# VHH binders against q9y6x5, part 57

Target 1, 379 residues: q9y6x5
Amino acid sequence: LPPKLLLVSFDGFRADYLKNYEFPHLQNFIKEGVLVEHVKNVFITKTFPNHYSIVTGLYEESHGIVANSMYDAVTKKHFSDSNDKDPFWWNEAVPIWVTNQLQENRSSAAAMWPGTDVPIHDTISSYFMNYNSSVSFEERLNNITMWLNNSNPPVTFATLYWEEPDASGHKYGPEDKENMSRVLKKIDDLIGDLVQRLKMLGLWENLNVIITSDHGMTQCSQDRLINLDSCIDHSYYTLIDLSPVAAILPKINRTEVYNKLKNCSPHMNVYLKEDIPNRFYYQHNDRIQPIILVADEGWTIVLNESSQKLGDHGYDNSLPSMHPFLAAHGPAFHKGYKHSTINIVDIYPMMCHILGLKPHPNNGTFGHTKCLLVDQWCI
Key: E = the ipSAE of ESMFold2; O = the ipSAE of OpenDDE; V2 = 0.75 times the mean of E and O plus 0.25 times the DockQ between their complexes.

## First folded at step 1 (VHH)

Design f48 (framework vhh_8dlx_2)
Fold by ESMFold2-Fast, scan of step 1:
Structure f48 (fold): chain B 379 residues (1-379), chain A 124 residues (1-124)
Amino acid sequence: as target 1 above (379 residues)
Amino acid sequence: EVQLVESGGGVVQPGRSLRLSCAASGFTFSNYGMHWVRQAPGKGLEWIGNIHYSGSTFYNPSLKSLVTISRDDSTNTLYLQMNSLRAEDTAIYYCARDTKYIVEGSYRTTFDLWGKGTLVTVSS
């Protein structure tokens, strides 16, 4: 029987939530599996970019999903976050479900993972659900488990995406212990439902399950706003993305726009594209704009307005508040093993190994995940 | 049934205030960004503003000082408060759901569900 893998993402699940709240179901999952306490994500620390990095093993400059809102300078196309199904945006990389279907003649299944409802290199996930936030976790789980149990060719790679705790993290902020406790308890209950469903269907013992997230969350405030309208007039630029990383397309001389912005706020770094720090791996793509503004942790860039956001992400990927975790269980994984840190791009080559796939060139290092796996020597 | 129903329209005198409501049903209202859009007689659609699922608001700059958008997720209701009404504000007012919840302070207008509209007539 070919190995099977279910990849689950709870959007915006900050790593240190595991230490500050009780997760009885997740803890039961971990005790017979593995835990990576911190996953260092890619810059910018946003949903679409990091979800695509997980399944491609590439930095954003390499896979082309560089933000949730994008402009391509060569083709003059604009990326919409409203159900944009243009393969152009996704075609700079080959995600694992495409590789799974093409290399091994196996099926893939997807419940809402970003990109899975788009034909990428003329290949769409064998089974998928069009993105719709109104669809319950239970319905997503029901479809995934049905496809895992009743498909020919067999479904060997499946994905499941859930919008929480990100939505509540933005609304309440991660420091609201009362509201976050309620939200995180509900997520733990959903993990319990997931494990119970897999056991009832006879899938649990032979399925590899990874539970992870794309980024964390940090506290924001009305006292920490950067008003771009106080720095520069709208007539000088087109705004491609706003906060906490603003993407600026100049309408006049680039140097003049840069000079108006560079000393506007002590809580924002302003970069010409070629001066973006190498450690971000966020420079070599036509979708990265000529000027990028990076707000300090907890600061929000606004256009002459107040922000009601109490939590946000997108900040520097060296910040622990931006880091998710990874937990895994199944025949490929050790039992009761704890690991400190991996890079989010390392997940892809590990998953390729589990599925017996040849990975496309990627930025991950298989050696970083060896100690998680029973068939590897980690010395 | 997935639907949006606007209410609160009618005839109002110039200089007065009016509050419109939009009742949402059949979906998880708190997961979606919501928009207000209007259409004056013989003119195209004009975007008024939106509210993110987090509560952050973004307005058409030409209307910002005249309107306030708010939401009550406990009652699945969206509101538009209009102050200092002028004859130019005469229009059919629609609430609309974003195809996805509004992300990261975007004010781009995208719609997959519309209400039937409520008529506001500013007349002496």
Scores: ipSAE 0.006, ipTM 0.235, lowest interface PAE 10.8, mean pLDDT 88

Design f49 (framework vhh_8dlx_2)
Fold by OpenDDE, second read of step 2:
Structure f49 (fold): chain B 379 residues (1-379), chain A 125 residues (1-125)
Amino acid sequence: as target 1 above (379 residues)
Amino acid sequence: EVQLVESGGGVVQPGRSLRLSCAASGFTFSSYAMHWVRQAPGKGLEWIGNIYYSGSTFYNPSLKSLVTISRDDSTNTLYLQMNSLRAEDTAIYYCAKGSEVRYYWTGDTYAFDIWGKGTLVTVSS
């Protein structure tokens, strides 16, 4: 039987939540599997970009999903969470579910994972759900597990996405112990539900399961605001993406816009596109705007009319607060093994290996995950 | 204390129908999804299906027998109607309560948190 893999994402699950809160179900999952304590995600540390990096193994500049909000100056198209269905945005890469589905006697399934309800390279997952935030985790889980169990050709790769604890992290801030404890308890219960469902369907022993996230969450405050209106007039630019990494499309001379912004705040770095640090791998794409503003950790870029969240993400991907974790269980993984860190793009070649797929060119390093796998040498 | 008690099991001939009941107590029944699970002799647990508090149902597509799950919130009772029973439907049938896990905007998520003791269904000539 071909290997099977379920990739689960709990949006905005900060890695150190595992240290600061209790997760009985997740800990049991980890105990019988593997844990990567920190996953260095891609810059910017936002939902759509990082989820696509997980399934492509590519940096944002390469797979083309460079933010949750994008603008293409040539086509005049806009991308957002409410407008993400145009294959134009996704076709710069080939996600793993497409690769998998194009294999003989294999199919893919998806529940709400970014990009899975869009035909990419004229291919859409054999089984998928249109994104709907109102659909319960249980319903998503029911569909995914039924497809994994009963499909022909068999579903060998499936994705499952859930919006928490991200939404709550935004609302309460990650350091709100009272509220986040409740939220994370629910997340742990969902993990319990997942495991139990798999057992009930007889999938648990043979299914590889990865539980991960796209990014963490940092604490924001009303005391840490950067108001762009104090530095530049709205008539001089279009804001494509705002905080904490603002994408600026100048309406006047780029240099003038840059000069007005470069000293706007000591807690914000302003980059011309060509000057974006190489370590971000966030330069070589036309969808990256001419100027980007990068707020320091915990600082929020605002306009006079903007509302502030108590938690946010999107900051420098070297910040621990932005890092998610990865846990995995199944025939391909060791039991009771913990690993310190990997890059988020490393997940793709690992998944390809598990599934016996030839990976597309990617930025991941298979060597970084070898210690997680039972069939590999860990040197 | 949360409690589930299955009933209606017994010996039935192939081709017949059987209706199982699950009496719930100790919690607000109408607020939770409910599940049916079975275990055949020598086999693992098999999820049959569930019904949400809204009345929506999901079934395991691997089932060969016709099943219908329903609920009566006025009597705190879960039902499993099985038609055209076969020998392979012989199993202990369990009802399970879903745990309420709410996310903060539009809906509920459920997990198994309590089980009944089960009722035996034997399909034989």
Scores: ipSAE 0.006, ipTM 0.269, lowest interface PAE 10.2, mean pLDDT 91
Fold by ESMFold2-Fast, scan of step 1:
Structure f49 (fold): chain B 379 residues (1-379), chain A 125 residues (1-125)
Amino acid sequence: as target 1 above (379 residues)
Amino acid sequence: EVQLVESGGGVVQPGRSLRLSCAASGFTFSSYAMHWVRQAPGKGLEWIGNIYYSGSTFYNPSLKSLVTISRDDSTNTLYLQMNSLRAEDTAIYYCAKGSEVRYYWTGDTYAFDIWGKGTLVTVSS
């Protein structure tokens, strides 16, 4: 039988939550598997960009999902992060479920991972659920496990996405220990349910399972706001994305807009596109706007208003608060091994190796994940 | 005080058109995406569509041919135009302000941080 992999994402699961809260079910999972303590994600540290980087192994400038809200200067198309299913936005890369279906004549299954309800290069996941946040974790898990057991050609790659702890991280902030403790305990219980379901169905011993996330979370405050309206009039630009990375499309001379913004706040960096730091790998794409504003950790860019969010992400990817973790269990993985750090783009070539797929050209380095795998030498 | 106040509901005959309004106050209306959501008697919430701050619209595919969403940022007002009304369109219609965060996921139709109290539309002969 071909090897099988289930990729699970808990959105916004900051790596250091593992050190500050108790996770008995996740600890049992790790005891017989592997833990990567930090995953260095791609910039910007947002949901759509990082979820697409996990399944393509590419930086955002290469896969084209450069933000949750986008404008393409060449085609003049606008992307709303609310249900824009135009394949145009997703077609700059080939995600792993497409590769899985096309190379090996195998099936893929998806419970709400970003992009899986969109045909990409004329290929949609063999089994999928249209995104709906009201659908329970249990229903998503029931569908995924049904498809893993009852499919021809066999489902060899499956994904499962859950919105927490991101939604609660935004609402309460990561420093609200009472509310975050409750939320994280619920997530640990869901991990316990996942493991129990796989054991009951006879899948546990032969299935590779990866549990990861796209980004972390940092504390925000009403005392840390950058009011963009105090620096520049709305008549001078079109706002493509707001916070904590603002994407500015000038309606007048770019240099004039830049000069109005560059000294706006000591807690925000203002970049002309060509001056964006090379370490971000966030420059070479038509969907990256002529001027980008990057707020300092914990600062929120607003338009003459207060912000209700107490936590946020999207900040500099060098910040540990923006990093998720990766845990994995299954026949491909060592038992009881801890690794310090990998890049989020490294996950894709590792998954291709586990599934026996030839990866598309990507920004990941297979050598970074070799020590996790039983069939590889740690060199 | 942040408020959303819907108006324009009532009893209408099948096949007719109706326009609902939502008056927003207490926040910078022009900076937020706005949504329309409905709930039929004994059923769950159904997302109708949204309008981005730029004026771009996205609709529930099941309803796209029957509805149009628009906004007037000068008066802080959101509109829902409904055409060819049917008995199954009987519902309470809610105006909702999008959260900056919860719009960052495709199909998240329940991630609203401020709601109006709703306006009842009854389609009957």
Scores: ipSAE 0.005, ipTM 0.208, lowest interface PAE 10.9, mean pLDDT 87

Design f5 (framework vhh_8dlx_2; at its last look DockQ between E and O 0.01; V2 from the best seeds 0.00; counts 0 for: pae O 9.6 > 2, placed apart)
Fold by ESMFold2, look of step 5:
Structure f5 (fold): chain B 379 residues (1-379), chain A 125 residues (1-125)
Amino acid sequence: as target 1 above (379 residues)
Amino acid sequence: EVQLVESGGGVVQPGRSLRLSCAASGFTFDDYAMHWVRQAPGKGLEWIGNIYHSGSTFYNPSLKSLVTISRDDSTNTLYLQMNSLRAEDTAIYYCARHKTYYFRGSWETKYFDLWGKGTLVTVSS
């Protein structure tokens, strides 16, 4: 049967955490496999969009999950991170677990990766867990390994999602060395547990494992607030998403709303949809609102001065603070190889290659990941 | 019972110092940002400052030289140290918990969701 792949995400794992904190277990994983030091993710650098980009190889404008909070004017539907189950939102793309399990004699398994508990194109992962943040990493791993070992047809693609270090990054901010050291040590212990469990179950030598993340985290501050109330009355627009990329649906003339916002803060860029920089690949979807506001790194858009986070993400995807890493180990991968950077959309065609799947049309470039793979010439 | 209880208020002479305490119970105190807010007679609420779960503090700019906020997570206690008290500092002083919650890649910050009953500080000669 085709090679097997486990895709693991630790949400909000900033690439430079690897340089600035100790990870004995992850470093052992990397030493015997490959590392991509920086993965350039997609704009906006939010959780749902970037997790879907990994598994579709598409920019957000193409797969339709353009933010953690969305509005569709035609259907009048709302999407949020806690209201994400309507297949309508997900059906503009075909994620890898659907393609995988449509092959003869294959199935897919999922432990809480965004979208895996939704029937996308009337197809839900063959084995899955409904999202529940109370389920421990150990239980998620137990289900995944059970399915990898004991399923007919065999599970050839599996995913595993964990909420840290994102939750703690928001809570403490990435500059809180004491608290983040404790959090990141705990995550390294979970990686150690993962590797040890796979070894004990006889999976380690023949399973390809990718450990990656969706985005990083930047430090926020009460001193870095952008107060929309000082620039525009709430009655002039509908707020679809707030920070750090605000999505503004005008209730009055769009140019009038734009003019009220364009000089609101020197720490915020205001874009009409047609003027969004081409490098964002964030323009050609009806779910992208007529005006977006993009805060500078570490700045928070608020309606009043009382609301902030200590850490956040979603900013310009050129910012190193928004970039995750990728590490991988298994029979498809070299041992002891480090690579500087890839684009997050490149992960999808690489995964399709490993699994022997024909990729759907996508924005990734297989050539960017060839040096990671033993069956390719590294030129 | 989830609650905040302020103490340490009373009558104090101008120029003196006073330390207020806020005892937290029924929740994991070290997970929350905490605030002090006051209300002078006939006035609206005035934010004094806060302290995040990390220990970082931020103050109302008009008060920052006069107050210090601290927390002791081992005793679940929030403190407000006030120095060089003036008659205009006469107010009811409240502690408040900053509501936050997390769900899969999102962090929601809301207004305060838990308030103490307040402690009266009267600055008079």
Scores: ipSAE 0.127, ipTM 0.551, lowest interface PAE 4.6, mean pLDDT 91
Fold by ESMFold2-Fast, scan of step 1:
Structure f5 (fold): chain B 379 residues (1-379), chain A 125 residues (1-125)
Amino acid sequence: as target 1 above (379 residues)
Amino acid sequence: EVQLVESGGGVVQPGRSLRLSCAASGFTFDDYAMHWVRQAPGKGLEWIGNIYHSGSTFYNPSLKSLVTISRDDSTNTLYLQMNSLRAEDTAIYYCARHKTYYFRGSWETKYFDLWGKGTLVTVSS
């Protein structure tokens, strides 16, 4: 009856990996669907913020997940990747699965997309898996496909999240061709498994499938470290987030902390909150700390220690290295169409259109994605 | 058996050089960053430096000119080369395996999860 959509994320899948490695299964998917070569994500270019932007169509300052590590001064609550279950953090926006469940007699299903194992506005995904990194892609796919076929009311929106190639991108760096080739080949094989499973179950011809990611990856080095302990003593501030965007909560006068940091490194920009560039849309939220440090691409902020990271993300969202791609296939999408660039916030209103949902107010522009859709005029 | 075994310690005279070895077994050595740490008599632990799986090194600034860390992944062995030894370098020297955590786009290190038993270096005439 209603249109169905499966949204798949491979964390940290840098757009130009498609140019530098072979993806036979993904290329076959694209041949019969659409490709957006670059998706301009939101700042900061981190996992939790960008995954929530995809499903809300909002900048981070508007949806409230402003980093992978956050502090709220009023409530004294802390957020982290391992402590993300408090609905307080997620309630500043309404993600698409909540809208899907509330506007019609419809269900949502989720395999580990950030936020789907949390009740948001007292609504949790109808079917979900609690986050556990040890659960295989195959088990996540098995659950999603079972829920798509065996739900009442029917599952019309499903999400699937996978941690690679982000984990390996951090460990080896994106320029390690031997290790990255192995990891990316495995991801392509998982995409092949996904398509085959959907075909075997009779879902493929009537299901819209989007494959995307939250950010890219850039090469880091032990030659590109900023030692924050050389700039300022720990007694002057509380550190909320470190690298490559440091969130500083002053324990003394804010201007004094700013002056100690301002000239510390030529490879780091220091901003008072109100001076953060408007183009970042990273200012109007109490969870954004009074002083923000932004490292230059490939530079790592450390506390008198080495860094284990050979790759990282979180950098300026204008950098192509931070951009993911978007590929899609299904009855809503053209076949064999390539598009250059969209904004990550544009995905939400497009998905609402495909599902016949009325979007909540958002920062996306539906016109940017019209050319991907068979039922729209884009000229 | 997952283990680290240090060797090469002993009594050395001031001004001389010494190379310590750490033999790794029971795990894929070339997947891990490795550290050297020492403890002088009656003192706390002092971090010397580390070497990543890539071969990149980072040192305690106070020791950088006196030590070199290297690895041989073909023999699963970590090395610490020490030059111009002083009485103050008398300590038990440990190698340690780096512990890494990854959760949804967050990569960080929290502690060392595997330590050797140590090898004693005594600098005395």
Scores: ipSAE 0.039, ipTM 0.452, lowest interface PAE 5.3, mean pLDDT 90
Fold by OpenDDE, second read of step 2:
Formats: structure tokens, sequence, C-alpha cells
Structure f5 (fold): chain B 379 residues (1-379), chain A 125 residues (1-125)
């Protein structure tokens, strides 16, 4: 039988939550499997980009999902909550569920993972749920596990996405111990439900399960604001994306816009597109705007009418607060092994290996995950 | 019923202060950012400011020195304190709820999805 893999994402699960809160179910999961303590995600550290990086092994500049909000100057198209289903945005890469599904006697399933409700390269997951935040985790879990258990051809790759603890992290801030404890307890309970469901269906021993996240969360404050309106007139630019990495489309001369912004705040770096640091791998895509603003950790770029969050993400991907974790369990993984760090793009070649898929060209390094796998040598 | 009800308006003399209230009902008040907007006679809507669920406030720069927005989540009430009122401040004052939703990766705010009926403030000598 072909191997099976379930990829689960709890959005915005900061890696150090594991150290600062109790997770009985997740710890049990880890105890019987593997843990990567820190996953260095891609810049910018936002939901859609990072989730697509997980399933493509590509940096943002390569797979083309460069933010949660995008603008293409040539087609004049926008990517947002209302326009996220246009294949135009996704077709610059091939996600793993498409690769998997194109194999014989295999199908893919998805519960609201970014991009899974879109025909990419004219291929959509055999089983999927249209994104609806109102759908419970239970329902998502039930569908995914049903498909894993009863489908023909068999579902060999499945994704499951959940919006917490990201939503709550934004609302309460990651440093709110009271509220975040409650939220994270619920997450752990959901993990318990997941494990229990898999056991009940007889899938637990044979199914590879990866639990991970796309990014962390940093504490924001009303005392750490960067108001762009104080630096530049709103008529001089279009805001494509705002905080903490603002994407600026100048309406006047780019240099003039840049000069107005470059000294706006000591807590914000302003980059012309060509000057974006190489380490971000965030330059070689037309969807990246001519100017980007990168706020320091914990600082929020605002306009006068902008919403203030108590927590946010999207910052420098080298910041520990932006890093998620990865835990895994199943026949492909060791038991009781902990690893320090991998890159988020490394997950893709690992998943391809587990599933016996030929990976598309990617930025991941399979060698970084070998120690997690029972069939590999770990030096 | 989901509603907002403004109160506290009336006729005041220039230079005086006035505090408006907005009572919210029918929804979880503390989950929403709330705004004050006014409309002077014959003019369009003017944004005054807002307060988020976090308590953070933002103001129209032209009015910042004259207004303070606060909220009491225990009573589901939004407040607008106005000082040094001028004739130009004569308007119907509205409170409005900011529609918020979670999209994968972030909380988003779009537009005002709930308005009060307004309360008239007349500044006249």
Amino acid sequence: as target 1 above (379 residues)
Amino acid sequence: EVQLVESGGGVVQPGRSLRLSCAASGFTFDDYAMHWVRQAPGKGLEWIGNIYHSGSTFYNPSLKSLVTISRDDSTNTLYLQMNSLRAEDTAIYYCARHKTYYFRGSWETKYFDLWGKGTLVTVSS
C-alpha cells in the first residue's frame, strides 16, 4: 500500500509556545514521534506565502504567493480574501497535492489549506472543502479522516488547516497568558481529537502525520506604532499590503516616495525592491512591489484608520517569535527524536520522499530532515 | 436586535464640552472596533475617530486635540468626549461598528456594518 501523509497546520503556532504552555496531547504525539523545535519560515512570515512554501518547497519569490494581499501591475489583478481563488496567483508553482494526485491510484484531500480550493495547473484536489472559517475543526477532521479511510483511489496525501492560535494571537497578543492559555489548551484538545479519531479509524499506526504551523506571533503595542501618514501623503502611493511588511506602489516618482519614507521611523527599514536583502529570497518576482517597508519586531505600521492588533506576524523570518514548530508521527518517523531547526522549505522534499513522489525543483534540502526519518542515515 | 443608540446630544454654547454615548446591544461589543462619525448640515460624513477592542484609539488629525474616544465593555457603551466646541462642530453624530472578520492569516476590517440613528449636537451662542 502506498504511504499516506496527513499534513496539519495550526496557523500562528509560535514554536516557544511548546515551552511556555502545557500540551499533554501534543507532547504525547511528540513523544511517540519527532519534534523540530524551530522551523525557519520564509519571508514574509504570512499565512498564504508560508503555507504554499510548505507544499512547494519554494521561497516566496519563486512560488509567487508573496503576501496575503498582492497586486499584479500588468493584469491589474488583486489577490485578497475576495480574489484568492484565481489560478493566476497559484500557477507559478506545483503544490504537492497536485503532484500526488497525478500519480496512479492516488488522490489528495484537503480541508481548507491555502490553495486547495483552487484548480492549480487545471488540477484540484479530489476531495476538498471550500474555505469557510465557520466550519468547525471537527467537521474538517471528520471529512479528512473519512476521505483517508474510504476513498477510491485512496487518499494518500491530505491537508488539514485550522485558524488558531493565529486568530487569537492577533486578538489577545501572544503575551496574554490568561487568554492564550485557554486558546492553546483548546488547540491541544483538538490534537487529542485528531489522534483519537485516527485511532478509532485504525489509521494511527499506518498514517504519517505532520503537525506544523506557518509562523509565530509577536506582541504588539499601541506604544510601538509607525504612522505612515506622518511621513507621506496617501495620494502619493497605493498600499498593497500594510503591516508589518508594507508593500508600496508609488503613484509618483519611486525615488520621491522612497525619500519620504526612508527616514519615517528608526524602527522601520525601507527597501527599494532591488535592495531587499538577499537572505529574504524576496526579490525576484513581479508581484513584489517597488518599495517595501519592514517594521522591527513588535512594531506596527499604521494609517490613521488602521486596525491595531495586539499580536502580529510577517516580520523578519530570522526572528524566533516568527518561527513555528514541526512535529510528526508515523511509520516514516523515528520515535522520541528531537531536532533543533530546519527550514520550512525543507518540509516539501521530506514529504515527497515519504510519499515516494518525485519532487519538483525546490529550495528545500532533504538532508536537513534525514534524521527524522527511519529509512535514512543520520550522521 | 442588533443596534446602536447614540445619546447625549443637544444644544451647547461655544467653548463648552459635551460627552456623547453610544449604547450597543445584540452583539458582543468587545469584539468590535467602534467609530464615531459626524455629518454637518449640507456636508458629507466626517470620520472622527475610533477605538479598537484593544483600547487603542485613532483620531482624525483635525479633531484629535478636541476629542477623546473611550469604551466600557462592561456596559457595552462607547463614548465621545468633545471639548471646546465650536459652531463648526454642529452635526449629527453617529457611532458605527466596524465589520471585522478573520481571513486566513489575519484579522481584517472592511467597513461600517452597523450604524446608530445619530444624535444631534448644535453648537450655538
Scores: ipSAE 0.163, ipTM 0.584, lowest interface PAE 2.2, mean pLDDT 93
ESMFold2 (binder alone), look of step 5: mean pLDDT 83; pTM 0.844
OpenDDE, look of step 5: ipSAE 0.011; ipTM 0.227

